# Designs tried in a protein design chat: VH-VL binders against q0aze0. Part 446

Target 1, 268 residues: q0aze0
Amino acid sequence: MKIILVNNRFKENTEKKAQEIAGQLSALNVEVIIDNGLDEPYAGTVDFIMVLGGDGTMLRAARRYGQRAIPVLGVNMGTVGFLSNIEINELAEYLPLILREEYSLEARMMLEVAVFQQQSLLTRVFCLNELLLRSNSPRMLSFALEISGQKLEPYRGDGLIVSTTTGSTAYSLSAGGPIADPQLDAFIVTPVASHIINKRPLVVSPEREISLHLLEEREAIIGIDGQIKMDFGAENRVLIKRAPHPLLMVNLKAKPFFTSIDRSLQRQ

## First folded at step 19 (VH-VL)

Design NN34 (framework fv_ragifilimab)
Fold by ESMFold2-Fast, scan of step 19:
Structure NN34 (fold): chain C 268 residues (1-268), chain A 122 residues (1-122), chain B 113 residues (1-113)
Amino acid sequence: as target 1 above (268 residues)
Amino acid sequence: QVQLVQSGAEVKKPGASVKVSCKGSGYTFTGYWMYWVRQAPGQGLEWIGVINPDSDGTKYNQKFKDRATMTVDKSISTAYMELSRLRSDDTAVYYCARGREYETYLGYFDLWGQGTLVTVSS
Amino acid sequence: DIVMTQSPDSLAVSLGERATINCKSSQSVLYDYDNKNYLTWYQQKPGQPPKLLIYWASYRESGVPDRFSGSGSGTDFTLTISSLQAEDVAVYHCQQYYSTPLTFGQGTKLEIK
């Protein structure tokens, strides 16, 4: 058995714990590959991915490995989040189940984001939570939103979020979007700090394609999962669609989504 | 092991074109953005552009957009930068560099070629 | 364009003493979505390409001695060498990657007194 252990090198406690866990797994005849996020993703065949950290580390793991249909387990290291399944102090208890492959998998939809420069593809990236389009200056954006070839009235405001249902509790929530059952596949299109009374979040089929481009020369940014940044100008266009494969999240312990989010909203 | 190797020094006349090559080895060539940067004698570093070896997509510094062309040949893990209509003030060391951040072109450079001196004179 | 200005243009420091190099951007390179400063420092010795020292304003590249440190946020950044060694003689460059075009400071030449 071969396991990738994903950690955040910039959090020294997490890096140190990853080394300890790698030693424990090696003692059980498990081959361990440590991914601290600095080098390219491991390209070989692997059986399991263990993510040590908070939601941010899980988002990075999802972008790196989510399209390869490999089970991914989130192990929490003391930060509150929605993407981990067990706590670090529970790992020893659940490790025998992991090694015997005695767990269930939950599929989570991902976005495929294609960014164009003029008419040419610049890059294609995947994400688990959302794409953000926003202004990088004090000036309001004017932009075009198309959903499966249907051209909506021009949008004027600070920006827009296109989110997965998993991302419904991330930035989309902060911008006034709905809380969505992560078992559903859907795009959630949420305006950012809109001054337009009639602009509402949209929930659309994941089979739809969404395109965005600016209508005026403005400085804007594309942001992905709160971690990736790109410039966005009038020469750019972005196309968003459902990624070919969902992220396969490991479920070792029942995690009651609705009671967890309800309690989180009460506590702020 | 992991390295970028550039073509040798060139001497060109004003009005000519120069094409510099940059061969990557020891890593997945299509997994990282490739940048081109130049440095005139006694001056600072100046960004020319970036290419995604996977998509062939490019983004140029507007100063060079009309004269610079970046391409890649994936079969030999080699990037090229051609600069046309050369002027004497194009005399510089030209570098290729790999971006550490593979998900965006807004990056910093963890691996550099050795540099190619291009001299433009009559 | 974001303009990067380094100070001083050159400095001479005795072996074992502290060296400080400053870099100022014409606008903030701190991104509020990820709370990171899009700034890096390179060391360049004569006849060689630049070498990565510090990225994301304060993270030290693997293999770089711990006497090198980066600090600052927004528009004002500092590279510090706590105890100068002979091999540290070089030109130091800061770079922003907050937006295109990517831009560099003019460089600071560090010499031994």
Scores: ipSAE 0.840, ipTM 0.908, lowest interface PAE 0.7, mean pLDDT 91

Design NN35 (framework fv_ragifilimab)
Fold by ESMFold2-Fast, scan of step 19:
Structure NN35 (fold): chain C 268 residues (1-268), chain A 122 residues (1-122), chain B 113 residues (1-113)
Amino acid sequence: as target 1 above (268 residues)
Amino acid sequence: QVQLVQSGAEVKKPGASVKVSCKGSGYTFTGYWMYWVRQAPGQGLEWIGVINPDSGSTKYNQKFKDRATMTVDKSISTAYMELSRLRSDDTAVYYCARGREYETYLGYFDLWGQGTLVTVSS
Amino acid sequence: DIVMTQSPDSLAVSLGERATINCKSSQSVLYDYDNKNYLTWYQQKPGQPPKLLIYWASYRESGVPDRFSGSGSGTDFTLTISSLQAEDVAVYHCQQYYSTPLTFGQGTKLEIK
């Protein structure tokens, strides 16, 4: 068995914990690759990915490895998050189940984001939570939203979020989007500070293609998963569709999504 | 082992063009953005542009967009930057550099070529 | 364009003393979506290309001695060398990558007194 340990070298004790866990796994005849997020993703075949950290580390792991159809386990190291399944102090208890491949998998849809520059594909990125289009100045944007060839009335405002259901509790929530069961596959399209008061969030089929482009020259940005930033101008277009493969999240312990989000929202 | 190797020094007359090469080795060439930066003698660094080696798509600094052309030959892991209509104030060391952040062109540079001195003189 | 201004233009510091180099951006390079400062520092010795020292304003590149540190947020940033060594003589450059065009400060030349 070959496992990738994904960690964040800038979080306290994360590197020491990764080395400790790698040693334990090696003693059990498991080959370990440590990925601290700085170098290119490991290109070889692996059987399992263990993410040591918070939701941010999981988002990076999903973009790096999510399209490979490999089981990914989130192991929380202190701060409670939505994407981890077990705590670090529980790892020893669950390790035998991991090594015997005795767990269930939960599929989480991902977005495929293609960014174009003057009709040329500039880049393609996969993401677990969302794409954000936002103004980078005090001026509001005027932009076109097209859903599977259907051209909507122009949007005016600070921007737009195109989210997965997993991302419904991330930036989309902050912008007034709905909370979605992450087991559903859907795009959630949430306006950011719309000048038109009656623009509502949309929930659309994951088989739809969504395109965005500016109607006026403005200073705007594309953001992805709270971790990637790109300039966005009138010469740019973005095309969003469902990624070919979902992220396969390991479920070793029941995590009550609805009670967790309910508690989070009731906190003042 | 991981390195960027650039072509040798060039001496050009005003009005000519120069093409600098940059060969990557020891890493996945198409997995990282490639940037071009120049430095005039005794001056600061100035960004020329960036290319995605996988797609060949480019973004230029507006100052250079009319004269600079960036290209890639994936088969030999080599990037090129051509600057046309050279002026004496184009005399500089030209660097290629790899972006650490492979998911965006808004990045910083963890690997640099050794530099290519281009002298423009009549 | 975001203009990067370094101060001082040149600095002479005795061996073992603390050196501080400042970098100011004409607008904030702190992005609220990811809460990161899009700022990096490079060291450049004569005849050599720049070398990455600090990225994301405060993270030290692997292999860089711990006497180097970066601090600041928004528009005001500082590179600190806690105990200057002879090998630290170089020009130091800050760079923003918040938006294109990518821009650099003019550089600060650090010399031994």
Scores: ipSAE 0.805, ipTM 0.897, lowest interface PAE 0.9, mean pLDDT 91

Design NN36 (framework fv_ragifilimab)
Fold by ESMFold2-Fast, scan of step 19:
Structure NN36 (fold): chain C 268 residues (1-268), chain A 122 residues (1-122), chain B 113 residues (1-113)
Amino acid sequence: as target 1 above (268 residues)
Amino acid sequence: QVQLVQSGAEVKKPGASVKVSCKGSGYTFTGYWMYWVRQAPGQGLEWIGVINPDSGYTKYNQKFKDRATMTVDKSISTAYMELSRLRSDDTAVYYCARGREYETYLGYFDLWGQGTLVTVSS
Amino acid sequence: DIVMTQSPDSLAVSLGERATINCKSSQSVLYDYDNKNYLTWYQQKPGQPPKLLIYWASYRESGVPDRFSGSGSGTDFTLTISSLQAEDVAVYHCQQYYSTPLTFGQGTKLEIK
């Protein structure tokens, strides 16, 4: 058995804990690859991915490994989050079940984001939460949104978010989007500070293709999962589709999504 | 082991072209963005452009867009930068550099080539 | 273009003393979506290519001595060497990667007095 242990180098507690867990797994004849996020993703075959940290570390792991159809377990290190299944102090209890493959999997849809310059592919990225298009200045953007070839009325405002249901509680929520059951597969399209006050979030089929481009020259950016940034101009186009594979999240313990989000919102 | 090795020094006359090579080894060549940066004698660093070795996509600094051409040969893990219509103020050390952030071209450089001195004189 | 300005152009510091180098950007390089400062510091010794020291404004590259630290946010950034060693004689460069074109400061030459 071969496991990737994903952690965040910039948190001393997670690095130390990763080393401890790697030692324990090695003693059980499990090969461990440690990924702190700085170098390229491990290219070999693995049986399981264990993510040590908060939601940010899970988002990075999903972009690096989510398309490989490998079970991914989120282990919380004390930070409140939505993407972890067990706490670090519970790992010893659940480790025998992990090694015997005695768990269920929950599929979470991902986005495939393709960025073009004119007709040339600039890059392709997979993500778990969202793509953000936003102005890089106080000036509003004017942009076109197309859904499966259907051209909507132009948008004017600060930007737009295209989110998965998993991402419904991330930046889309902050922009006025709905809270979605992560068991549902859908794109959520949420305007950011729209000049048209009645421009509402859209919930569309995950089989749809979404296209975005600027209608006039402005300085804009695209952002992915709160972690990636790229310039976006009138010569650029972005195409968003459902990714070929969902992220396979390990479920060892029931996690109450609705009560968790309810508590989080009350703390605001 | 992980390194970028550039071609040797060049002396060119004004109006000529120069092509500098940069060979990567010890890592997945197509997994990282490759940048070109120059430094005139006693001066600061100046960005020329970036290329995605996998897709072939290029983005240039507008100052160099009309004269610089970046290419890659994946089969030998080598990137090239050609600068045409050379002027005396193009005299500089030219560096290739690997971007640490592989998901975007907005990056910083964790691995640098040794540099190629290009001298342009009449 | 984002203009990067370093200060001072050169400085001389005695062995064991603190060296401070400043870098200012013409606009903020702090991105509110990820809450990161898109700023990096490099060390360049004579005849050598630049070497990565600090990235994301404050994270120290592996293998770089702990006497090096980066601080600041938005438009004002500082590289600090807490106790100068002879091997630290070099030119130091800041770089922004918030947007293209990628831009560098003019460099600060650090010498021992």
Scores: ipSAE 0.761, ipTM 0.892, lowest interface PAE 1.3, mean pLDDT 90

Design NN37 (framework fv_ragifilimab)
Fold by ESMFold2-Fast, scan of step 19:
Structure NN37 (fold): chain C 268 residues (1-268), chain A 122 residues (1-122), chain B 113 residues (1-113)
Amino acid sequence: as target 1 above (268 residues)
Amino acid sequence: QVQLVQSGAEVKKPGASVKVSCKGSGYTFTGYWMYWVRQAPGQGLEWIGVINPDSGGIKYNQKFKDRATMTVDKSISTAYMELSRLRSDDTAVYYCARGREYETYLGYFDLWGQGTLVTVSS
Amino acid sequence: DIVMTQSPDSLAVSLGERATINCKSSQSVLYDYDNKNYLTWYQQKPGQPPKLLIYWASYRESGVPDRFSGSGSGTDFTLTISSLQAEDVAVYHCQQYYSTPLTFGQGTKLEIK
């Protein structure tokens, strides 16, 4: 068995813990590849991915490995979040189940984001939470939104979010989007500080394609999963569709999504 | 070993073109953005542009967009930067550099070529 | 374009003493979506390409001695060398990557007194 152990190099205690766990797994005849997020993703075949950290580390792991259809387990390292299944102090208890492949998988849809410069593909990235389009200046944006070829009335405002259901509790929530059951597959399209007061969030089929482009010369920013930033101008276009593979999240114990989100909303 | 190796020094006349090469080795060439930066004698660093070796997509600094051309040859893990209509103030050391942030071109550089001195003189 | 201004242009510091180099951006390079400062520092010795020292304003590159540290946020950034050593003599450059065009400061030359 070969496992990728993903950690955050910038958290020294996480790096030490990753080395400790790698040693323990090696003693059990498991080959371990440590991925600290700085070097390129491991290109070889692997059976399992263990992510040590918080939601941010999981988002990075999902972009690096989510399209390979490999089981991914989130192990929380003290930061409360929604994407981890077990706590670090529970790992020893669950290791035998992991090694015997005795767990269930939950599929989480991902976005495929293709960014074009003029008529040419600039880059293609995948993400688990959302794509954000927003103004890079005090001036509002004027932009076109198309959903499967259907052209909506022009948007005027600060921006737009296209989110997965997993991302419904991230930036889309802050912008007034709905809370969605992460077991559902859907795009959530949420306006950011719209200058048109009745622009509503949309919940649309994951089979649809969404395109965005600016209608006038303005500088904007594309943000992905709160971790990637790109410039967006009138020469740019973005195409968003459901990624070919969902992230396969390992479920070793039940997680109380609705009670967790309800509790979080009460704290504000 | 992970490295970027550039072509040798060039001496050009005003009005000519120069093409600098940059060969990557020891890493997945198509997995990282490739940047071009120059440095005139005794001066600071100036960004020329960036190319995605996988897609071939390019972002130029507007100052250079009508004179600079960036290309890649994936089969030999080599990037090229051609600068045309050279002027004496194009005299500089030209560097290729790899972006650490492989998911965006808004990045910083963890691996640099050794530099190529281009001298433009009459 | 975001203009990067370093100060001082040159600095002479005695061995073992603290060296401080400043970098100011014409607009904030702090992105509120990810709460990161898109700022990096390079060290450049004569005849050599720049070498990465600090990225995301405060993270040290692997292999860089812990006497080097980066601090600051928004528009005002500092590179500190807590105890200057002879091998630290170099030109130091800050760079923003908040937006294109990517821009650099003019450089600060560090010398031993």
Scores: ipSAE 0.818, ipTM 0.899, lowest interface PAE 0.7, mean pLDDT 91

Design NN38 (framework fv_ragifilimab)
Fold by ESMFold2-Fast, scan of step 19:
Structure NN38 (fold): chain C 268 residues (1-268), chain A 122 residues (1-122), chain B 113 residues (1-113)
Amino acid sequence: as target 1 above (268 residues)
Amino acid sequence: QVQLVQSGAEVKKPGASVKVSCKGSGYTFTGYWMYWVRQAPGQGLEWIGVINPDSGGTRYNQKFKDRATMTVDKSISTAYMELSRLRSDDTAVYYCARGREYETYLGYFDLWGQGTLVTVSS
Amino acid sequence: DIVMTQSPDSLAVSLGERATINCKSSQSVLYDYDNKNYLTWYQQKPGQPPKLLIYWASYRESGVPDRFSGSGSGTDFTLTISSLQAEDVAVYHCQQYYSTPLTFGQGTKLEIK
């Protein structure tokens, strides 16, 4: 059995924990690869991925490994989040279940984002939460949104978010998007501060293809999962569709999504 | 050993073209963005462009867009930068560099080639 | 384009003393979506390519001595060498990667006094 331990290179506590856990696993004849973000993603075959950290570390792991159909477990390091299943102080209790493969899997859809420079593919990136299009200056954007070949009336405002249901509680929520059951597969399209044309969030089939491009030369940015940034100008187009594989999240204990989000919203 | 190895020094006349190569080894060549940067005395470091070795997609500094062409040959893990219609002020050391952030071209460089001196004189 | 300006153009510091190099961007390189400063520092010795020292304004590259530190946010950034050693003689460059074109400061030459 081979396990990848993903941790945050900028958190000393997570690095220490990763080394401790790697030692425990090695004692049980498990081969461990530590991914602290300094190197490229491990290219070899692995059986399980354990993510040590908060939601941010999980988002990075999902982009690196989510398309490989490998079980991924989020282990929280103290910060309250939505993507972890167990706490670090519970790991010893659940480790035997992990090694015996006594757990269930929850599939979470991901986005495939293709960015074009003129008519040529520049890059493809996968993400778990969302793509954000927004202005890189105080000026509002004018942009075109097309859903499965259907051209909508032009959007005008600060930007747009295209989110998975998992991402419904991230930036889409802050922009006024709905809270979605993460077990539902759908795209959520949420306008960001639409000033001239008031647009409602849209919930559309995950089989749809969404394209975006600017109608005026403006300084704009696309952001992915709050962690990746790219310039976006009139020469660029982005195509968003469902990723080929969902992220396979490990469930070792019941985590009540609705009571968790309800508690979070009342606190804020 | 992770490294970028560039082709040797070139001496060119004004109006000619130069093509510099950059061979990557010790890492997944298609997994990282490849940048081209030059350095002329008195002007500092200047970005020319970036290429995605996986897709072949490119993004150029507008200053060089009309004269620079970046390409890649995945089979030999080699990137190329060709600069045409050379002028004397193109005299510089040309570097290839690998972007640390593999998911975006808005990056910084953790691995550099040794540099290729291009001298343009009559 | 984002213009990067370093100060001073050159400085001389005695061995064991603190060296401070400044970098100013014409526009903020702090992105509010991810709360990161898209700023990096390189060290370049004669006849060699630049070497990564600091990225994301304050994170030290692996293998770089702890006497090197980066600080600042938005438009004003500082590279500090707490106790200068002989091998630190070099030209230091800042770079922004907030937007294209990617741009560099003009460089600061650090010499032993």
Scores: ipSAE 0.820, ipTM 0.899, lowest interface PAE 0.7, mean pLDDT 90

